# VH-VL binders against Photosynthetic apparatus regulatory protein RegA (regA): the designs that were tried, part 10

Target 1, 184 residues: Photosynthetic apparatus regulatory protein RegA (regA), of Cereibacter sphaeroides (q53228)
Amino acid sequence: MAEDLVFELGADRSLLLVDDDEPFLKRLAKAMEKRGFVLETAQSVAEGKAIAQARPPAYAVVDLRLEDGNGLDVVEVLRERRPDCRIVVLTGYGAIATAVAAVKIGATDYLSKPADANEVTHALLAKGESLPPPPENPMSADRVRWEHIQRIYEMCDRNVSETARRLNMHRRTLQRILAKRSPR
Short names: E, the ipSAE of ESMFold2; O, the ipSAE of OpenDDE; V2, 0.75 times the mean of E and O plus 0.25 times the DockQ between their complexes.

## First folded at step 10 (VH-VL; framework fv_teclistamab)

Design r3 (from j3 with light chain S92R D95S; at its last look DockQ between E and O 0.31; V2 from the best seeds 0.67)
Fold by ESMFold2, look of step 10:
Structure r3 (fold): chain C 184 residues (1-184), chain A 121 residues (1-121), chain B 108 residues (1-108)
Amino acid sequence: as target 1 above (184 residues)
Amino acid sequence: QLQLQESGPGLVKPSETLSLTCTVSGGSISSSNYYWGWIRQPPGKGLEWIGSIYYEGSTYYNPSLKSRVTISVDTSKNQFSLKLSSVTAADTAVYYCARELWLGDYYMDVWGQGTLVTVSS
Amino acid sequence: SYVLTQPPSVSVAPGQTARITCGGNNIGSKSVHWYQQPPGQAPVVVVYDDSDRPSGIPERFSGSNSGNTATLTISRVEAGDEAVYYCQVWDRSSSHVVFGGGTKLTVL
C-alpha cells in the first residue's frame, strides 16, 4: 500500500535517480513517485553530480555505467554533500567489481539488474547489516562479494577476526555472512 | 533508434519446428534493463505472449507453450531466436519480437514489424 | 490461468471520449499496460503502469485501474485513433504475460 511506504519514509522524501537509459529512468521515477518519494532525475554523471552538489537528496539510486563515466563519481559527491544519504547502486552484468567498490566507498547497498521497484524501495529503507536476498543473476555483485569474502576467509585460515579486519567489516556482520551460503 | 526485425521461413509443415530470429539494431541486446520477447497473433485474433529471455540466458515462458518453446540469445550477433516444436495449424500467426522493459513486470516498449508464419501441409 | 476481459468493440464520434475497459479479478493490484494496434501494423504501447504515458503519446490518452476494472480513456477522439486496443498484465503466480482479447475502436 502506498500509505504504508510513506509512513516508512523520513521527513525528507527527496530521491535522485541517475541512469542514462531514459525509458527505464522514467518508468522507475514514476514508480518511486507512487511510493511517496519526491523525484529528481539525471541521465549522466555530470548531471547527477550537479544535482547532488546543488540539492543533495535524502535518497539516491545510481547506475554505475553511464555514457559519460562511472556512477561512483556521483556516489562520492552524494556522500560528501550529505553523509546520511541512503545510496543504492544498480549493477548490471560485467560491472560486479565496480559495484563492490561502490559499497566500500559508502554506497548503502547495491542491487543487480533487472530491478524491481519494491526491491529498490526495500534497499533504500533497509537498516542494520542485513544482506539483500541472493540475486537471480549468477554474476551479481552480491555473488561476487560473497565469493570474495569466502576467499579471504580461507586465506586467513578461517580466522573470523582476521578476516573481518582484512575486509574492513564488523566481526558480527562477517559471522552472519559466513553462516549462510548461496547454492551453486 | 533501436529497431527489431524478425526473419525466418514463412511456411512450416505440421509436426516440424518453427524457427525465427530477431535482429536488434540501433542498440545492444546486452541491456540490463530489458528482456527480449516473442508475441504471436493468429490471423484476426488477439495477442499471445510466447516467452522472454534476458541477455544472460534467463527465460520466462508462457505456461501453455512451455513444453514446446525454446528462446535463445546470441549476444555476439545482437540476436535472439524462437523455436516452437511440433507445430500445428493452430500455430499459424504473425510473430512479433519485442523489447520488454522490466521493473518487476514488463511491457513491450519496442516491437518488430511482425512476420507471418503459416503452418500448412 | 489469469483472464482479462475486454469488450469486442466501442464506437465513438470524433471529438468525443472513448472508454475501453479491461476486467480481471483483483486487477487493481496489478500494473496494467495498454497497446494500440492500427490496422496492419504492430502494436505500440500507449499507457503503462496503469496511468503513465510513454514519450510521444498525446495527453489525450489516460488510464486508471482499481478494483476489478482498468480503463483506457481517449479524449477528443480523432480518426487516427481507430485501432484495436489491448490491455496486458503480468500474472506473478504463473509467471505469465496475459493480454486481453482486444477492443476495436471505431471512429464514426
Scores: ipSAE 0.733, ipTM 0.888, lowest interface PAE 0.9, mean pLDDT 86
Fold by OpenDDE, look of step 10:
Structure r3 (fold): chain C 184 residues (1-184), chain A 121 residues (1-121), chain B 108 residues (1-108)
Amino acid sequence: as target 1 above (184 residues)
Amino acid sequence: QLQLQESGPGLVKPSETLSLTCTVSGGSISSSNYYWGWIRQPPGKGLEWIGSIYYEGSTYYNPSLKSRVTISVDTSKNQFSLKLSSVTAADTAVYYCARELWLGDYYMDVWGQGTLVTVSS
Amino acid sequence: SYVLTQPPSVSVAPGQTARITCGGNNIGSKSVHWYQQPPGQAPVVVVYDDSDRPSGIPERFSGSNSGNTATLTISRVEAGDEAVYYCQVWDRSSSHVVFGGGTKLTVL
């Protein structure tokens, strides 16, 4: 949506975006700039940490799954360097466990992908330190399992054999799971 | 560099099912930032969106084609597929697969080269 | 269904400015994307989110969107710009990707 939403930003409008997907990062960055934020971007945990340490921003959006590691490490640095930083964790895996972990570490809010710039902005500017409400329809155990399997699969560079080994699963079983839709 | 390649038969008989596969290389289909779409273009005509799928299996279809279209994804093979049933001559077109970048809406940032599918007896 | 309307053709002399319009009901509230399709080739995005350009797309390509009309502007048109241009939106209400009918740009 190209709705001209007017957001009230604080005096410090600095925003750090951390995501290893360049096209997405660029698109999101431009969207956030149009909303009045002053952007810095990082494409890795290492880069995110470096920026956070050198120039801690007022706002941050951090993907938890990065090629070189866990975005939570960036969150930790941000919390240490600037405790008042508004941090939104953005991830493709909407597992409750991941969300809880992010909040425990000090994230302001958690958003699952896909998310749009308005959702991100609202999460960043939300008043009060409130924990995200429990989902109305929490993921089923099967969904959580499926998400976990997908995560491990990606971490294994999409090597089915290695993934199966690590998950102590038969290769054929894993292939069937990977080929199927996400459970409800 | 991400590349998409369409594959399947170039000729389909009327009333049969058109079946195409898009193979993704140079990147993961399991990326949470993208949908994967099919677009077709009849000879000398404009672009028509067929449908899109997310890596977890959620789909959107063109309402005009919904009853005949099935899109599926195979993350293990890094592929997604199109099935169009009960085809007629009107379904003759170049079929493109595309990566659709999501941020509240879609645009296609990477396209396959397209494959011509002719419906003929 | 949401409909995008484009002129079927636009002609421009080399070095001049081409403007291709895309009409839609309250299209200014949507994000408009533009594709260039040279003859016999796949489409390529040239403008996204009304006015943003992908890497590698010349600054000669620009976009605007307000009210009921989005416009793709191509300044200093070159022979290589001859193509069919499509506007595209996502209609949230119907969860539908909608393309315009396309505009053939002819460089005279």
Scores: ipSAE 0.854, ipTM 0.941, lowest interface PAE 0.6, mean pLDDT 92
ESMFold2 (binder alone), look of step 10: mean pLDDT 93; pTM 0.951

Design r4 (from q1 with light chain S92R D95N; at its last look DockQ between E and O 0.30; V2 from the best seeds 0.68)
Fold by ESMFold2, look of step 10:
Structure r4 (fold): chain C 184 residues (1-184), chain A 121 residues (1-121), chain B 108 residues (1-108)
Amino acid sequence: as target 1 above (184 residues)
Amino acid sequence: QLQLQESGPGLVKPSETLSLTCTVSGGSISSSNYYWGWIRQPPGKGLEWIGSIYYEGSTYYNPSLKSRVTISVDTSKNQFSLKLSSVTAADTAVYYCARELFLGDYYMDVWGQGTLVTVSS
Amino acid sequence: SYVLTQPPSVSVAPGQTARITCGGNNIGSKSVHWYQQPPGQAPVVVVYDDSDRPSGIPERFSGSNSGNTATLTISRVEAGDEAVYYCQVWDRSSNHVVFGGGTKLTVL
């Protein structure tokens, strides 16, 4: 699996990963190494900013909520030091309301946790004019629900019946949600 | 350091409900990176996953047990719980709670000590 | 349900290499995790995602996964490695954590 993604990376494969959850950080770092990225890791805002200033990477994955502050500060340094850096912000349930701030500072996209390494890789490499525009307002409750549903759908290998079971909803309701653009 | 501790009655009568609580200490149950699970092991036998819960309440259950199992979470107490209804002698086992680190799938990176529950008259 | 098959036991002399197999249909497409359970104790993860080690697990524990077989390899086996070893996957189609039946490692 990871070997299939090596040919989609740019010439610079550097990836900075910022997250203060050490077991998660280590698991994700190993998974991204297998996908062809060259990793640096940081467990704090301060450490992340230092790396971004000294060695601005081609790619970054940044957790918004860190023990010593807000991951948006790292996003800001990355945008300033390397304008073409592809930045994905990881955010927890209930913290998605700050997605507007992440986009305004220069994040390329965001993902809700829980996620998988293929989702992270896809978000880092996703390009094209058909991508949804960054939101101009904080996420609505409908948008948070829609993103949770999308995450579960991918976790179930896009199996509609299985996804409906895990979400405790009727298959028909799920199919309607999957067919439409995310709410604002 | 995060620790998990199972608690509950060690003896349950047939046809009654087995009820256990797992208390999480040294860390928060309200983490986006983890599920919280129950696993059991009959004496001398292998491991059987019972089910898992995410802190917002989403559950996943072993299909063979799903009709008898309820897992719940109380984030204000930093606890999650197992109820297994209509127990028989076949439900005698050591019951473990575990933290499940998620990245597309999960593995149990922290386990409780385990508690023996015996089902007998 | 997805089934993982392990040999019930493996015996190895101290200092030698133990190999514990975990069989499953197309298991190479899944991430395989391995747990050590010493007698009377809770399991502890020794390998995750086929080949990665948690911090604190000696480098002599390693893993591989290809085709229909995943393998836990323990080099330079010590008496303290004597335990039951379980493989585990997540099967998304059934929403099921699946464990193998366990392999008792005996150090002769």
Scores: ipSAE 0.758, ipTM 0.904, lowest interface PAE 0.8, mean pLDDT 85
Fold by OpenDDE, look of step 10:
Structure r4 (fold): chain C 184 residues (1-184), chain A 121 residues (1-121), chain B 108 residues (1-108)
Amino acid sequence: as target 1 above (184 residues)
Amino acid sequence: QLQLQESGPGLVKPSETLSLTCTVSGGSISSSNYYWGWIRQPPGKGLEWIGSIYYEGSTYYNPSLKSRVTISVDTSKNQFSLKLSSVTAADTAVYYCARELFLGDYYMDVWGQGTLVTVSS
Amino acid sequence: SYVLTQPPSVSVAPGQTARITCGGNNIGSKSVHWYQQPPGQAPVVVVYDDSDRPSGIPERFSGSNSGNTATLTISRVEAGDEAVYYCQVWDRSSNHVVFGGGTKLTVL
């Protein structure tokens, strides 16, 4: 059993999970239910926004990368409808900049995937306007750099020359980096 | 529906390298919620985890096999592969690839059908 | 290395309840997952996260985990339940996916 972390939830225990990965969403939902949250789930930006507008929750976990768009749109709706909503954004590789943007617009915190339910819960329940504590295992500078490079590469439609130009890197150097595994 | 399929030679000679590929269909291997694992089962015996890989290339291996195992991923082909070097008869097994759903820990929510690999002269 | 211990076999009559145990040091602090493997087939998860059930798995399958023992319970056992069942955990300290030895369930 996941460490029975006794979390003090507020009177309103409503939690919205937004993720287009159904198995993951289901598993996370169950995990959060076990922790005392009352769950609603959405599998798209459109659905997430609709729920956020109709029934603004006390808590929300939003994946930034969704099939139909950017999870930031859900974050914006949540901030508008319920400014006190505790929002944690989840992000995969290459979306750190977006995650930072989410925090700037009012997300409580962001977590990089893969994440566990305890991390999510801690992030949701963190008291105070204090900057989220640095992650216990922050990505290395090299990894951050690598992810940034990958993101730009994708944005350039995997054009190495264009990517190199935009990153002010030598093409050969970029090729070497792209050929390597993600740094730890 | 996500499907995994193992492929590779069913017969390998002793001391050679076993090489298998798992092809993922009906979904992307580049999901941040999953690892991709190899599990084997000798005839009439239990399951043994070999190792797993994340889509970005991070790997973790069974310590008992680490020195001989290499797992790789090809996101462009939606595949991941297993190499097991210096094989012996003890490496004869049905080899499964599986998707590992992660949320603090791992379980295998989707399995391939498995492929028998026999190590024999 | 973390070790999971299962009885090698359990026998039950049709309609009765089968209980398969999985022992491990402080296993109650871990999430236990259970797989069913019919003869000649690939394993299928029947219980995950101690007690959660995937869609399509009958409610007859349930799980519990506390202390040093996790248990898979199969109520109203049917002939089709005959299989080998494996428990599995993730050992964080060693980054190791660990399987039990498997329990053969025989329906008498």
Scores: ipSAE 0.854, ipTM 0.945, lowest interface PAE 0.6, mean pLDDT 92
ESMFold2 (binder alone), look of step 10: mean pLDDT 93; pTM 0.952

Design r5 (from j3 with light chain S93R D95N; at its last look DockQ between E and O 0.37; V2 from the best seeds 0.70)
Fold by OpenDDE, look of step 10:
Structure r5 (fold): chain C 184 residues (1-184), chain A 121 residues (1-121), chain B 108 residues (1-108)
Amino acid sequence: as target 1 above (184 residues)
Amino acid sequence: QLQLQESGPGLVKPSETLSLTCTVSGGSISSSNYYWGWIRQPPGKGLEWIGSIYYEGSTYYNPSLKSRVTISVDTSKNQFSLKLSSVTAADTAVYYCARELWLGDYYMDVWGQGTLVTVSS
Amino acid sequence: SYVLTQPPSVSVAPGQTARITCGGNNIGSKSVHWYQQPPGQAPVVVVYDDSDRPSGIPERFSGSNSGNTATLTISRVEAGDEAVYYCQVWDSRSNHVVFGGGTKLTVL
């Protein structure tokens, strides 16, 4: 939705975006600027941490999967430097476990990719210390399972045998699952 | 630098299936920020979107082509493919593959050079 | 189906400003993207999200979108700007990528 939504931002409109995908980062940054945020971007965990330490922002959007490490490390720094920072974790890895970990560390909300700028903005500006509301379209149980399997598969360097072992699955079953499309 | 390259036969007979593959280099197809699309352009005509696929396999198709189109992805080969069945002369076109950047909607930020596919007996 | 309407052709003298329109029902509520396609080449995005420019695209290229019309503006037109220009949107109602019919820009 390209609707010009007017959002009420606080006095401090500083927003840190951390993502190692430059085209995406650029597009998101511009979208957020149009919404009134003052942007600073980082393309690595190291850069994100450095910025967070030097100039802790009022808002942050952090990808958990970065080339040089885990975005959770940036979240930890933000929580330490500015406890009132509104942090949205944005990641292509929609694993429940990752989302839970992010929230436990102090993220305001968790969004799975693909997400749009409005969703990000709403998540950032959500009032209350309450757990983020369940998504309007939560992943199906099958989708969650599938994502989990895919994650483990990647962590095992796409070794089917090792993945099957770790997941306590038959190799053939795993192969069948990996060959299938993502469940809705 | 990300590059896309279309490959497949340049000639297909009527009623047969057109099959093309797009090879992605200089980047991973498994990025969560992108869809991967097919666009075609008949000679002297405009652009027509065929369909798009996400790395996990979810697809969107042009409704006018949906019944004949199958797009698939092979993350292990860093490729995605197009199959168009029951082709006719009307399917003669330059076929492009493209990376589609997602942020609530799509635009194509990287294109292949295109490959001409002619449908002829 | 959502439809984008472009004039088939626009002519402009060198150094002048070209304006290419893209009409669509409430297109101002959508994000419009513009592509340049030189003869015999693949399209290249020149404006995205109504008014943003990719790196490497000259400032002469600008976009606007409001109401029922999006406009690509090319200032100080050069001979090298001669191409077919396409507007494009994503229609979330039909989950469809929609292109305009294209506008041939001729530099006189």
Scores: ipSAE 0.827, ipTM 0.928, lowest interface PAE 0.6, mean pLDDT 92
Fold by ESMFold2, look of step 10:
Structure r5 (fold): chain C 184 residues (1-184), chain A 121 residues (1-121), chain B 108 residues (1-108)
Amino acid sequence: as target 1 above (184 residues)
Amino acid sequence: QLQLQESGPGLVKPSETLSLTCTVSGGSISSSNYYWGWIRQPPGKGLEWIGSIYYEGSTYYNPSLKSRVTISVDTSKNQFSLKLSSVTAADTAVYYCARELWLGDYYMDVWGQGTLVTVSS
Amino acid sequence: SYVLTQPPSVSVAPGQTARITCGGNNIGSKSVHWYQQPPGQAPVVVVYDDSDRPSGIPERFSGSNSGNTATLTISRVEAGDEAVYYCQVWDSRSNHVVFGGGTKLTVL
């Protein structure tokens, strides 16, 4: 395109696109390359999971309806392998409840198709996720620690190495804590 | 392999309604990445877009034809259709259906073979 | 209504480079798509989004788009490239497709 938005990307520009529609996947991949991302593509749940396991990306765009299954399986692997991955789910008309479920499992956001590449990029780069609300009961010590870690993580723009340095803990310890969901 | 095939009468009388159907095979019309369009070409002339439809029913129409055009989709038959009312000799053309790949705009990545419709008494 | 202007014809000797232009006000702000229509056949997209090629289109087809002019370039022209070529944009202000008038490429 002649008129593209200018986006500020982080140091890791890796982006995984998962969609079984080859012409769409190719068109979107080229558009995202022009925006500065380094692309890998997958046309199936199986291929998407394999890439997510072997080379977990900083960013992902995942279609939920794939010929060999549900894209939620890829989202789950992405969140497990790279807790700071920015994940946008693309969904067709009529799948909004499944898209909401994807966000609850750990996708960063969703977009309904039809969408354009600027909307996808904006959704990937959006920040400002709030911490979950405290439970009705008084906070447990575990919940207080989890909230503190989440705040520092967001302050570091979800950089696990910088977060670990600020928290004075080993990176591997932080990764395990970030991989778990909020304590009940 | 996705294929598009136009069908309908090749001869239409002036003032009547031109009615065409496009049948999609080798793929689903209920594809979230695509619009489905009609394009025509009068003999010896250029291409003119008529309009497009998304499988949930949303449409775009050429402003010059909008008052006479209806495009519809039947997902159960994997088909979409064109109706052009009040035709004249100026509506004689080859009519193409096409798949239109959307990413903020679209281009026609698959075309039907086209069908000639002649408007004549 | 948005207008695309193409020359009606271009002639090029075999092995040379053909350049087919598509003029429009600020067309550089739009994505331009190009179609090849051989005689008696349906069009086929050869370039999309200004410069990208669908699978199966040879690298000798390329495109550019800047300012008020988009250009389809066909290097090492072959007899089989003889066709009419159309440019196309989406006009987002009026939500409609615009085609150029077409350019007949003749291979001498």
Scores: ipSAE 0.782, ipTM 0.910, lowest interface PAE 0.7, mean pLDDT 86
ESMFold2 (binder alone), look of step 10: mean pLDDT 93; pTM 0.953

Design r6 (from j3 with light chain S92R; at its last fold request DockQ between E and O 0.34; V2 from the best seeds 0.71)
Fold by OpenDDE, fold request of step 14:
Structure r6 (fold): chain C 184 residues (1-184), chain A 121 residues (1-121), chain B 108 residues (1-108)
Amino acid sequence: as target 1 above (184 residues)
Amino acid sequence: QLQLQESGPGLVKPSETLSLTCTVSGGSISSSNYYWGWIRQPPGKGLEWIGSIYYEGSTYYNPSLKSRVTISVDTSKNQFSLKLSSVTAADTAVYYCARELWLGDYYMDVWGQGTLVTVSS
Amino acid sequence: SYVLTQPPSVSVAPGQTARITCGGNNIGSKSVHWYQQPPGQAPVVVVYDDSDRPSGIPERFSGSNSGNTATLTISRVEAGDEAVYYCQVWDRSSDHVVFGGGTKLTVL
């Protein structure tokens, strides 16, 4: 998608992509380069960890399911080496629990595959809102997200395209989310 | 190396259902990085997208064919299938299965060799 | 529905440069992909995301996209380049994969 979006990146534009799928990795890398990131890629947990240790980047996108292990291991190294690293984990369907675990250990956010490069970029650059004191029984992150999406969907008169535009998310991603039952 | 191969009857009678299967080898259909699509090409004409399926079963169809098309996936067999109901002579074409890459938009990077399906009485 | 328009044919002498256009409303805001289809064969992607090349595709193949026109450029054309070329986009509004009508490249 050739959207001319201007993103405000920090002074350090370094981005590490970790995915063991070469065609996907290559395409994502090019897309992120077009958005102003300086790319380094890894095709394994081992390689991702090595890069993270040697040259901790300002940003990282990590696939959780890798052939040689769990992308969480890369997330841990990144958090240790550079606590301010903005980390987005990519996860397939059925791995939400692992994605939540990643956020718990320091990932900025997670995205479910498929996602577009703009969604990835927005997730990387999202500014944390000052969190109010946690409620006694807070909703899960997924529930909050789901409810938010549903709310916007209703406000858009259940127009998927308009909703996707306003949420700055891929239409197919939104459709998948809307097709799912409410998360716990 | 990933390979796709179409299989099914080469002849279908009018009003019947066209059924094809794409067998994927050298890679897993269960990858979250790809869609799996069907494209057809009538003799001497251009390419037409039929529809695509994700590994978890989500489908997307050409609006012009949506009412007649069903795409399914069998991860255990590493296959996905196409059914096109109520066929006519206009459905005579070479049918291709393909792997689709996603990232904001979609293109097909690996294609099967295609299989000719003729609709004739 | 979103429509892509290609010239039906382009002819070029060996060693010269062929340019195949793909017209579409505000196509510059979309990603354009190009396929080569030799006679009797399946299509092969030669350019994706406007200007990126898959591994194994010669550097002679390049793409550009702006405004209402995308262009596939084939430099130093060879006899083996004779094929039908298709442009393709994904239309977000209709969630539809759209192909152009195809351009037959003839090498004279």
Scores: ipSAE 0.872, ipTM 0.948, lowest interface PAE 0.6, mean pLDDT 92
Fold by ESMFold2, fold request of step 14:
Structure r6 (fold): chain C 184 residues (1-184), chain A 121 residues (1-121), chain B 108 residues (1-108)
Amino acid sequence: as target 1 above (184 residues)
Amino acid sequence: QLQLQESGPGLVKPSETLSLTCTVSGGSISSSNYYWGWIRQPPGKGLEWIGSIYYEGSTYYNPSLKSRVTISVDTSKNQFSLKLSSVTAADTAVYYCARELWLGDYYMDVWGQGTLVTVSS
Amino acid sequence: SYVLTQPPSVSVAPGQTARITCGGNNIGSKSVHWYQQPPGQAPVVVVYDDSDRPSGIPERFSGSNSGNTATLTISRVEAGDEAVYYCQVWDRSSDHVVFGGGTKLTVL
């Protein structure tokens, strides 16, 4: 399966990873290398921007929260320097508004942590993917939105009116969403 | 760098509850890349995973222990805890806490030094 | 539940290569991690994801995983490598962690 993904990558296999969690960054980098990517890594916004400016990659995975700033600054440089860069943003638990902002400024998709290397690969390759999606793929905005709504609902002790108020939506709309099965 | 330290009573009477705390230093327990686990090792025996917790509260337990185990997290104290109820001599072991690095599965990249808990009276 | 099988012991002469096996049904489809536990000490990971080393672990520690067997290989064995070695997987179907029974490496 990993061998098939190498052929889906196209001629340019460059991947930039930006995350200041060194053990996670190293594990992800090795996992993506085994999947056929050619890695560069950065542990800061500044380093990520410098690489994006000097050697804009075909692919990028960017953590939004870094010690020296917001990973969105790297996403912005990547999109400017390489309009066809496929950019996946990693976001922390409960940060859906930031994830939506990332897509608006040019991220291709976002994933919630804790992350899975197959989910990351699928999110990077979705347009040309011939392999099944990762089992726990948070690649859909609909899935992230649905999970966020469910979590707020439980926080409000399943009170529909309080949940609707916190989500700034009409009660009827929330009731319709709560009645549906989760999207994939 | 990141360090884990187990603490709690070293002696527990049969039928009572074993209670341990793991204190995380040099890093935050509220990290989205990690689970936090308890592993035990009876004297002269192998390692047995007890369970794991994510900082938002999701827990996963060894099925053989699940009915007696509670793992909890206190992010304000940067700690997570183990309670094992109704202990017997078979629960005598060195208890380790560990950080579990996740990327679709996990391994224990940092271990505490371990604390021996003896069940006797 | 998923079972990992390790030989109880392996003996090797200094300077030679030790190979410690971890058997499991279709283990080649799983990521295998290896821990070294010297006497009286906590375990430390020496190989993760079948073949990758954490920082500070010498290159003479390596691993492989295919079919029904994962193998930890320690080349140019030193006396300080005497320890018990455990393999570990995470079983996706049960969401639980499985350790092998451990292999005592003795340097003759």
Scores: ipSAE 0.804, ipTM 0.921, lowest interface PAE 0.7, mean pLDDT 86
ESMFold2, look of step 10: ipSAE 0.739; ipTM 0.893
ESMFold2 (binder alone), look of step 10: mean pLDDT 93; pTM 0.952
OpenDDE, look of step 10: ipSAE 0.852; ipTM 0.939
ESMFold2, look of step 12: ipSAE 0.780; ipTM 0.905
ESMFold2 (binder alone), look of step 12: mean pLDDT 93; pTM 0.950
OpenDDE, look of step 12: ipSAE 0.847; ipTM 0.936
ESMFold2, fold request of step 14: ipSAE 0.789, 0.796; ipTM 0.918, 0.920
ESMFold2 (binder alone), fold request of step 14: mean pLDDT 93, 93, 93; pTM 0.950, 0.949, 0.950
OpenDDE, fold request of step 14: ipSAE 0.869, 0.839; ipTM 0.947, 0.933

